# Designs tried in a protein design chat: VH-VL binders against GCN5-related N-acetyltransferase 10, chloroplastic (GNAT10). Part 7

Target 1, 215 residues: GCN5-related N-acetyltransferase 10, chloroplastic (GNAT10), of Arabidopsis thaliana (Mouse-ear cress) (q9c7g6)
Amino acid sequence: CASTESLTSLTQNNAAEIELKYLVSQHGWDVRRLNRDDEDEIRRVSLVQAEAFHIPLALFDDFFFMFFQAEVLSALLYKLKNSPPDRYACLVAEQTSETETLSSSSVVGVVDVTAQTESSVLRYFPGVEEYLYVSGLAVSKSQRRKKMASTLLKACDVLCYLWGFKLLALRAYEDDAAARNLYSNAGYSVVETDPLWTSTWIGRKRRVLMSKRFS

## First folded at step 22 (VH-VL)

Design b2 (from j3 with light chain S28T)
Fold by ESMFold2, look of step 23:
Structure b2 (fold): chain C 215 residues (1-215), chain A 119 residues (1-119), chain B 107 residues (1-107)
Amino acid sequence: as target 1 above (215 residues)
Amino acid sequence: EVQLVESGGGLVQPGGSLRLSCAASGFTFSDYYIHWVRQAPGKGLEWVAYIDPDSGYTYYADSVKGRFTISADTSKNTAYLQMNSLRAEDTAVYYCAREWDLPEAFDIWGQGTLVTVSS
Amino acid sequence: DIQMTQSPSSLSASVGDRVTITCRASQTISTWLAWYQQKPGKAPKLLIYAASSLQSGVPSRFSGSRSGTDFTLTISSLQPEDFATYYCQQSWDTPYTFGQGTKVEIK
């Protein structure tokens, strides 16, 4: 259970081995890739994502949640099946076991990282041909939340170096000050906010594109 | 009104023991990590250890591992550094500092307490 | 352990000067870097976090930047109250480590 290793060493000599183990191990949190052969873990991850992103309805919410979770699970299975291992990862956080207690999945946090080439991002970064997109940062109910987000975001930085990307990007809603502060505190900078006129559409939320450079 | 106050420093002989206290006020103690950072006379800053008061998770610098123990009492809003087998090179001003989850920086520091290890 | 090397170890400057202090990490630490100011007989004070973000209550003449593993603290117009020692600190990996410090003296 190695702690965070030197990134230059990781990219030069040990990239494949690191992708099979913990990417970051700090503060009592271990972050690794989702085990795509573990059906129970995949379902656990889909539940964590569904709980974090479900928009509760005033009536019959329990029934609608079940359908939403099924949609989240289907999307996760699709990405796992159809993505090369160096262009997509679902990262999972679990509490470090100092003993051999279980070591069964106790996944409490997740984040997705996907290689993309969308012009809506690349137009701001001349000379960059592709980037890693961070999405779906979510936590389940747990006894503590300290350092989980930072450890997940450090693992995204590690993947960026390991896979040879020079740019991380993400979007947060403009009115979600907590999320924007979290990413800003992790070193992401604002690139562009959606135009103000887009917020006049029914239900449409303005988003902020944020990025982190590694060159 | 947010503050950290260290106490328990003093003169001690090599091989002796001392317990430092870090009393917190004006904020929710269990929401923050508590760190100890020391500074030898005329020297720079050296990180020593931290504790998460919620989970009890601790981490130590190699220079103090096995000799120092950090602990916290959430009912008293106080962290402690138990220093055993003290050496002359442990002579320093010891600061406690708090850290919120992100950006992993120390936003509030105590005034420091001096520990002198000499015969 | 990640070694943080500050340059210069000391400097003298006049009020109104632009002052630059550099901190180099022995490996990539992304943006996980903070700057502190310490005045004689006082505890350190946080100035900059996440390499470039200004802590609340810190004057805007202070700024931070990053180029690779080189981090820079800049004071755009040095004031008499800026006489202090400045430290960088990485939080990329435990153990957290500090630079050795840069003492700024006003002529």
Scores: ipSAE 0.672, ipTM 0.840, lowest interface PAE 1.5, mean pLDDT 84
Fold by OpenDDE, look of step 23:
Structure b2 (fold): chain C 215 residues (1-215), chain A 119 residues (1-119), chain B 107 residues (1-107)
Amino acid sequence: as target 1 above (215 residues)
Amino acid sequence: EVQLVESGGGLVQPGGSLRLSCAASGFTFSDYYIHWVRQAPGKGLEWVAYIDPDSGYTYYADSVKGRFTISADTSKNTAYLQMNSLRAEDTAVYYCAREWDLPEAFDIWGQGTLVTVSS
Amino acid sequence: DIQMTQSPSSLSASVGDRVTITCRASQTISTWLAWYQQKPGKAPKLLIYAASSLQSGVPSRFSGSRSGTDFTLTISSLQPEDFATYYCQQSWDTPYTFGQGTKVEIK
């Protein structure tokens, strides 16, 4: 029972202790912030994301994957280093351990949350000055996925509340009906779709801006 | 046709035991969480328990914890609710319902089975 | 546990009326709320999920909205088949909890 009382006592003071607390603990999944001091965990996260978003290319797929993973890792490290703790979080989901033994928490799911002020998004939301951008939702292929996405998205909502944001936003590919439905089912609404002319650009897929307002 | 069918309800004395069944058909049983929800006569809905048939993960309401056990047999596409140490307040129509990963709502319900606990 | 306070407990309305039912959560539950309709002697039926999404096959006269911790089910024009009991349900946290229900009766 992650009692509501535990969320209120998360006063601003020990940022480090907050990072290790579970934002959501449900359905056999625990979601927390990525440990910034755990290099191995950061690497695991980068791998999960790389695997989820990697597009297999022909004979040299392993090589390209390695480079892609390195890029994902670099980007993650940059965000962790350069973003204030209340402006960026990488959330990780792990299986709830029945035994108090610190079994090596295997990261099973990942999602990034970043504070943003993009005018192109904010124009749709008068009176909102900033929003949390949800990106990089990834689940390990080898692990059971039930309730993982739900739990991760709930954690994003929790974080939004804790940080005092009024708006969550994300982008899904228009041709990814599964993703769009997933976010819709999580309470996100379509705000905007990329113009048709953007699809004419070789390699750019149209995206749909979706949002969840808390006001 | 997608359906859930409850069975096993009946009259039982206080302190007795009863086992309810929820047979699923028309969908992949292991893809959903299966829930039990009960409704006392003339009262509202009360969530009881759920199971992930695939992982075996379970969760119970405090009102039934330690007395009720939810289980599933994927080979039979059936969920069960073993009810022990039954009390008068457990008298209700018991529904089983399925829940997908998202939207975390119960889209399919059984017809319910009546459990009456009386001396 | 999250408490769902539903209001009113009952209301009388006529065919064609606009009906509004409210559910207030004891804490933030974001959009993790569903609405159900239950007719006498029948199982509940899902109407709305994710606070405002209409379930497939449900008439468009049903709608859901959210304002903070307040959720509203609206029937724009009550039909004869809409006389039933309605329940809200939160899925934000376990245990899942329902509102007390609202009985919509014929005036």
Scores: ipSAE 0.872, ipTM 0.934, lowest interface PAE 0.6, mean pLDDT 90

Design b3 (from j3 with light chain A34N)
Fold by OpenDDE, last read:
Structure b3 (fold): chain C 215 residues (1-215), chain A 119 residues (1-119), chain B 107 residues (1-107)
Amino acid sequence: as target 1 above (215 residues)
Amino acid sequence: EVQLVESGGGLVQPGGSLRLSCAASGFTFSDYYIHWVRQAPGKGLEWVAYIDPDSGYTYYADSVKGRFTISADTSKNTAYLQMNSLRAEDTAVYYCAREWDLPEAFDIWGQGTLVTVSS
Amino acid sequence: DIQMTQSPSSLSASVGDRVTITCRASQSISTWLNWYQQKPGKAPKLLIYAASSLQSGVPSRFSGSRSGTDFTLTISSLQPEDFATYYCQQSWDTPYTFGQGTKVEIK
C-alpha cells in the first residue's frame, strides 16, 4: 500500500512522470491513471463510461449503444494522444487485490481530469489562471460501488495537488440531484447554474458549475 | 427511528476477551459502513475499526490490529467487535457509528457501552 | 497517520459570543474534514461535513471553513446548549483521526 505520504513528497517538477502508481488506495479500492499502452483497459474504460452516460431512448438498441461506445472510445483515445501527461488524466479504480473477492483486475470506476482555462469558469475565481476539470465520473453497474466515488474524487484532489492546481471544477446536470449531492458531499460548492434559456435548446440540459478551491 | 444500540460492555481482566454488539434499526444496514470509536475516560475520541457489512471489508487502527475483530450480521442488522487480549489502555466507552458512502462522516452514533479493563 | 492538531484545548465564552475553533492537518486532506459536538455523557453529534457543509438539523449559527490544511469551526452566536466539547475528524485517509477536542465552557 503506497501510503498517500509518498505521493506528497513527489516534487512538483516530475508531475509528468507520475508513474502508473496508485494515487489513492483505500477502502478496498486502488485508483491510478489509465495505462495508455493498454488497449484492453482503454476499451474497458470506454465501456464503463458509455454505460454510465448513454441516454436510454425508446429506440436505443444495442446498435446505438455500440456506436456510442465507439464515440466514447474515440474521444478517449484522442485525449490520450493529444494531451500532455500533466494536463490530462483518465483515472481508473480497481479492486485491491488483497480483497478476498478474486474479482478480475477489472476497471470498476472511471473519472477524467483535464486542465482548462475557460474564462467562463475563471471569472469566478480571481487570481486563478487555470483549473482542473473533473468529468465522466462513472462506475460500473455490475460492480460494488461503495466508496468508489469518494475514492475517485480523492484521486482528483491528489492530482490537483501534484500538478499544482488551485481549483477543481465540474458540471453536473441540474436535474441530477444525486450527482449534485455526491459532489457537494465531496466538498464541491455550487458556483453557477446555466441560464434558464439554455434548457430551451433541444437536447441540452441545464448544468450546474461546481468547484472546489485549494487555497 | 434511526438508531444504533451498543451492548456487551463490562468489566474484564487484562488479557481477557469481550464481545460488543451494535444493533441497528430504522435504516438499511447494508447501505452504510459501521465504525467503532472509543473514548477513554476524560479523553478524546479514537477511531478503532470499521466494516462494510455488505462486502465484509474491514480496517483497523494499529492500536487494536491483531487483537480486535469487527464483523457484521446483515440478517440481524448487527455489527460486532470481538476484543481479545484486552489491555488497561482499552478501557473506554465504545461507540458504534454509521458512515454513509458520501459524505464520509458519522451521522448516527449509539449511546456507547463502557468497557473497563482492570485487575 | 494524519495528525489533527486542534486548538484551543479549552475556551471560556459567554452566551452570544462568537466562538472559533481551529484544526490543522499534518498534511493536505482537501475538504475531507468533519466536526462533531459532544455533550457530557452523550455520544458525539455530527455538525459539519466536507469542511463546510452543515449537517441537516444543525443550527445555522454553526459554520465550517477551510484554508489549506487549516480548518475552522465557527459558532456565530453561542447559545446555552452549545457548551460542549468539539472534535474535528479527518476522513481523507485511514486510519481516521480526531483532533484532541476543544471544550467550550461557560465564562
Scores: ipSAE 0.897, ipTM 0.954, lowest interface PAE 0.5, mean pLDDT 91
Fold by OpenDDE, last read:
Structure b3 (fold): chain C 215 residues (1-215), chain A 119 residues (1-119), chain B 107 residues (1-107)
Amino acid sequence: as target 1 above (215 residues)
Amino acid sequence: EVQLVESGGGLVQPGGSLRLSCAASGFTFSDYYIHWVRQAPGKGLEWVAYIDPDSGYTYYADSVKGRFTISADTSKNTAYLQMNSLRAEDTAVYYCAREWDLPEAFDIWGQGTLVTVSS
Amino acid sequence: DIQMTQSPSSLSASVGDRVTITCRASQSISTWLNWYQQKPGKAPKLLIYAASSLQSGVPSRFSGSRSGTDFTLTISSLQPEDFATYYCQQSWDTPYTFGQGTKVEIK
C-alpha cells in the first residue's frame, strides 16, 4: 500500500529533501520526476512531447516527425545531463496503479520545469532573482483525460515551493487560445505579449508571457 | 439551458437508506466531474463526494466513506448518491454540482434536495 | 485535510460600503481557491475561481486576491443584491474543503 502521502505533508518538514516519489497524487493521476536512468521512459516522454508539438507538413510528414522527435529527445537528454537536479525537472504523469484500467503507456502527460534568470522576464518582478519556467506541457493524444493538465500544473506549483522559488512563468502562443485559457484557469496571469513586429518574421509566432507569483 | 436537478430527498429513519439523483441537461455530461455537496440546516457547506462519469473514478469524504456510494449513468446523464446507514448528522440539503476540468470550480449547481434523518 | 479559516463569520454593512472577507488555508494551496455566494434558500453561485479570476456574468465589483495562504474577497461597493453568505473553497487537494462562511447582513 503505497501511502498516498497527501500534499499536506510536504509543507511541514523543512529539512529533509524528502525525495518524494510523487509530487502530486490526485484524481487518479500520479505525477513524479522523470527517471533519468530509464531510457525507455525518456524516449516515451520525447514521443509524447513530439506528438503534442509537431506541426504536420503536407510532404514527408513522417520524416519530419522523426527528425523532430529526435531533436526533442536530444534536447531532453541534454537538459537531464547538464542541469542540476534542483534546477531542472521533467515531470511525468501516470495513472495511479490502483486504477484497473492501466493505460498501455505508463507515461501519459509531461511538463518541463527549468530554473531561469532571463532579464526580459525578471524586469516585471522586482526583487525576484530567478524563476521556474514551465514548458512542454503535453498529453498523449490517445490518452487525453480530464484533470491531467491540472495535476501536472499542481506538480509545478509543488516543485516551485520545494525548490524555494517565488515565481512560475511560461509562454503560450497568442493564437493558441486554448492554451492561454488553460493556464489562466490554473491561476497564471498575463504579463506581456510579444511585440507585433515579431510576427513579421516568417515563421515566428507571437507568444504571451504568463506568470504565477508566490509570496 | 445548462441545468442540474436533484431529486430523491425525504424523511428517513436512522439506519435507513436513501438514493438521490442528479439529472444533468444542456451539456456533455462526460466532460465534467459531478460532485455532491451538503448543507446542514443553518450550517456551512460540506463536500461529500465526486465522480468522473467517464472513467468512473470516485472520491469520498471520510464522514461518508463506507456508507455512501456515488455513481453515474452516462446514458441517462444522471449521477446518483446511494446513502446507507444514515445518521442524524446526515440531515442536510444535498446539492449536486459540476466541476470543470480547469478551472477546478463548481460552476453549476442544482437547487438541492432535502434529506431529513429523524426517528 | 486542508482547513480553511474564514473571517469574519458575519458582518453588517450598508449599501455602497467596501466589504472584505478573508480566508486562510492551513497550508499552501497556491491559487487553487474559489469563492461562492449563497442567498437564503438558494444554491451557491461561483464568483471567483483560481483565487482572482472573475466568473462570467459576475459583476466587476467582486474581486479576489492572494497573499501566501491568505485569500481575500472584496466587494468594492456593496449592492442590495449582495447581502448573502459567502464561502471560500480550496481545490488544491482532496477532500475539497470550504470555509465556515461569512454572512453579509444589512446594517
Scores: ipSAE 0.897, ipTM 0.951, lowest interface PAE 0.5, mean pLDDT 91
Fold by ESMFold2, fold request of step 24:
Structure b3 (fold): chain C 215 residues (1-215), chain A 119 residues (1-119), chain B 107 residues (1-107)
Amino acid sequence: as target 1 above (215 residues)
Amino acid sequence: EVQLVESGGGLVQPGGSLRLSCAASGFTFSDYYIHWVRQAPGKGLEWVAYIDPDSGYTYYADSVKGRFTISADTSKNTAYLQMNSLRAEDTAVYYCAREWDLPEAFDIWGQGTLVTVSS
Amino acid sequence: DIQMTQSPSSLSASVGDRVTITCRASQSISTWLNWYQQKPGKAPKLLIYAASSLQSGVPSRFSGSRSGTDFTLTISSLQPEDFATYYCQQSWDTPYTFGQGTKVEIK
């Protein structure tokens, strides 16, 4: 059970135990932190992210996909090795099981959460010194099911409460109405759109900053 | 065009059984969770159960667990609530509702069907 | 289970009044709260989702807000069609739970 009441109890009694516990368990999905000692799970997470964000090419696509996945994996390993455990989490979603089974193949959704202090965000929030940044929300194409995005985003909310942050932030492409609606339906509001000049001839897209405030 | 229509309500004695139906139209049935929510006469709303028609995943309120079974037939675009071992406190109007996935809000409701459990 | 406590249980108001209804969660639920309107003999209708987002077709006089575990539905200028019972519902965790309802009556 990953209700806010359950986490409050853990915080009061055994806050150190939360590093591997499920943050959210609902609707047949469990969301937990990536097991940093499980190389197969790390590779599976990098594959889920790479598949979600890969731009297919007409020629040699398999080669370029492998290179892109290697970049994603390298970035993930860097964050895992260099980030304090209360300032970065890679959250993974998997199907609920009665048997405890550690399997990289069971990961079907991922999201990254990183504590940040960027002035490009903080200038809109007087009195806020740091925030949690949500990025890399991705679901496996072979396991796209209802409740995965909501469960992952609830887990981000749980981390916000657990780590004591007052603000969650993310960016979505301005022209991606599906993503903007998804985050809006999870309680995020638009704060600012990137300036028009950030578009380039090669198709770089403008982004919108979205945020969710906590009390 | 988008609608849910409940049926199967009626009068039943304590300990009896009824099966409610929730017929869906105007949307892709398997894309949405279907819920049952009940309202006792003069009282507020109480969530009962849901089903994901696609995967068959279900969840029940403690007050009905073991007595009620929710199911779905995607070929008929219909959800069912099998109610067994009925009690007087189960007397209510039973609504079916469609859940909008991400906000997890009930955006479409049926008209309700009355279940009366009385000796 | 998460308990949702609405207040008041009923209120009387005149057309044009500003009306506020509060709903308190027994624990933190982030923005995962919805508001419904129900008229006698009718099914509930979704008004607000995600604490503050208006459902399509809902007049702008309705608004929702959150402060901690306190959620507020506001009707800025009550209209004759707004006399109804209002329910909050949390969608943070199962089982989903509703507040007890607030009946808004004509004064």
Scores: ipSAE 0.779, ipTM 0.901, lowest interface PAE 0.9, mean pLDDT 85
Fold by OpenDDE, last read:
Structure b3 (fold): chain C 215 residues (1-215), chain A 119 residues (1-119), chain B 107 residues (1-107)
Amino acid sequence: as target 1 above (215 residues)
Amino acid sequence: EVQLVESGGGLVQPGGSLRLSCAASGFTFSDYYIHWVRQAPGKGLEWVAYIDPDSGYTYYADSVKGRFTISADTSKNTAYLQMNSLRAEDTAVYYCAREWDLPEAFDIWGQGTLVTVSS
Amino acid sequence: DIQMTQSPSSLSASVGDRVTITCRASQSISTWLNWYQQKPGKAPKLLIYAASSLQSGVPSRFSGSRSGTDFTLTISSLQPEDFATYYCQQSWDTPYTFGQGTKVEIK
């Protein structure tokens, strides 16, 4: 009987690997790690991410979407297979079930968390050897509910604590003011913006490095 | 202008009931969580309850759970706090406030309405 | 429930003084902390959100900082209109909880 000890009793001292089933449970949302053995859930996650980041094309949009989804799925599978469990987590948000009925938990939100040691990031944080990189924040279009992003980002904070990291970092596109604002409002600070020449030469959109430091 | 206006406060006897209203204007009501926060005379702030007007999701402080009911009418841009089984300790100025998804902060407050529970 | 311990309960200061108010959370709440100002007979006003972000329209003399579970509101140079009661509030978990408040009085 794994006692669902509520997040409240995380007293400082027992860094015991409390495999909490849910990292965060609030506002009608439960956030947990993706089940690596559930292929259907992995596919659902890939769909949510694909829908969130897909750029609609005028012609053959369905075809392109399918390919994009396949790429997202492939990338996700790769990360799940090749990353240690304590170095990578795909976090999924689902609606809190009132009834014990094992109804197929619909994934409504997703965020990726990856341990990284990139020197280009760490140079701004003396004494930090590694950080958690937050990426792929996505919410299903059909279930855009309030505080989903907040809950997912809180789960990232929890994971950061549980894994003993001192730094969360992410990159947002410079031209995506909504995303930048979202992360800023979640306590992330701007660290660096990609140089102007990066967009011109590589055809890549400029990104802003943002971070949240813990002690 | 973005505004919240509380109403419905007054004097009530212990065990009585009162319904407060929070009328919203100047913003999309369903995009925000609506909270009730109370302040007893000469005391600090106490969170009471919140509602998501869009989904109907609600949460209550333990001090009011089972006695108070928060609700919202999106057609009227109004939130309500039904208070039953009122106690002397429920005497307070009751504020409604809006909370955005991010930041999770109360950026707009009403002027408050006074509820006095007394024999 | 998360307890927010605010200190001091009251302080006296003069115009131009640097004022510091502290709030300690009973557990980690990351950056999910807000600061409010309340004047007598008025509703609270948001000053700082996400521990250190200044609310629009709030003077730059107000600032917020975090160190672990300790949060600080600073008024760099107290103005006559700043005499009020200040509250911290955590938004990490429900129920939301406030600090006890700090009354800033004129010396």
Scores: ipSAE 0.892, ipTM 0.947, lowest interface PAE 0.5, mean pLDDT 91

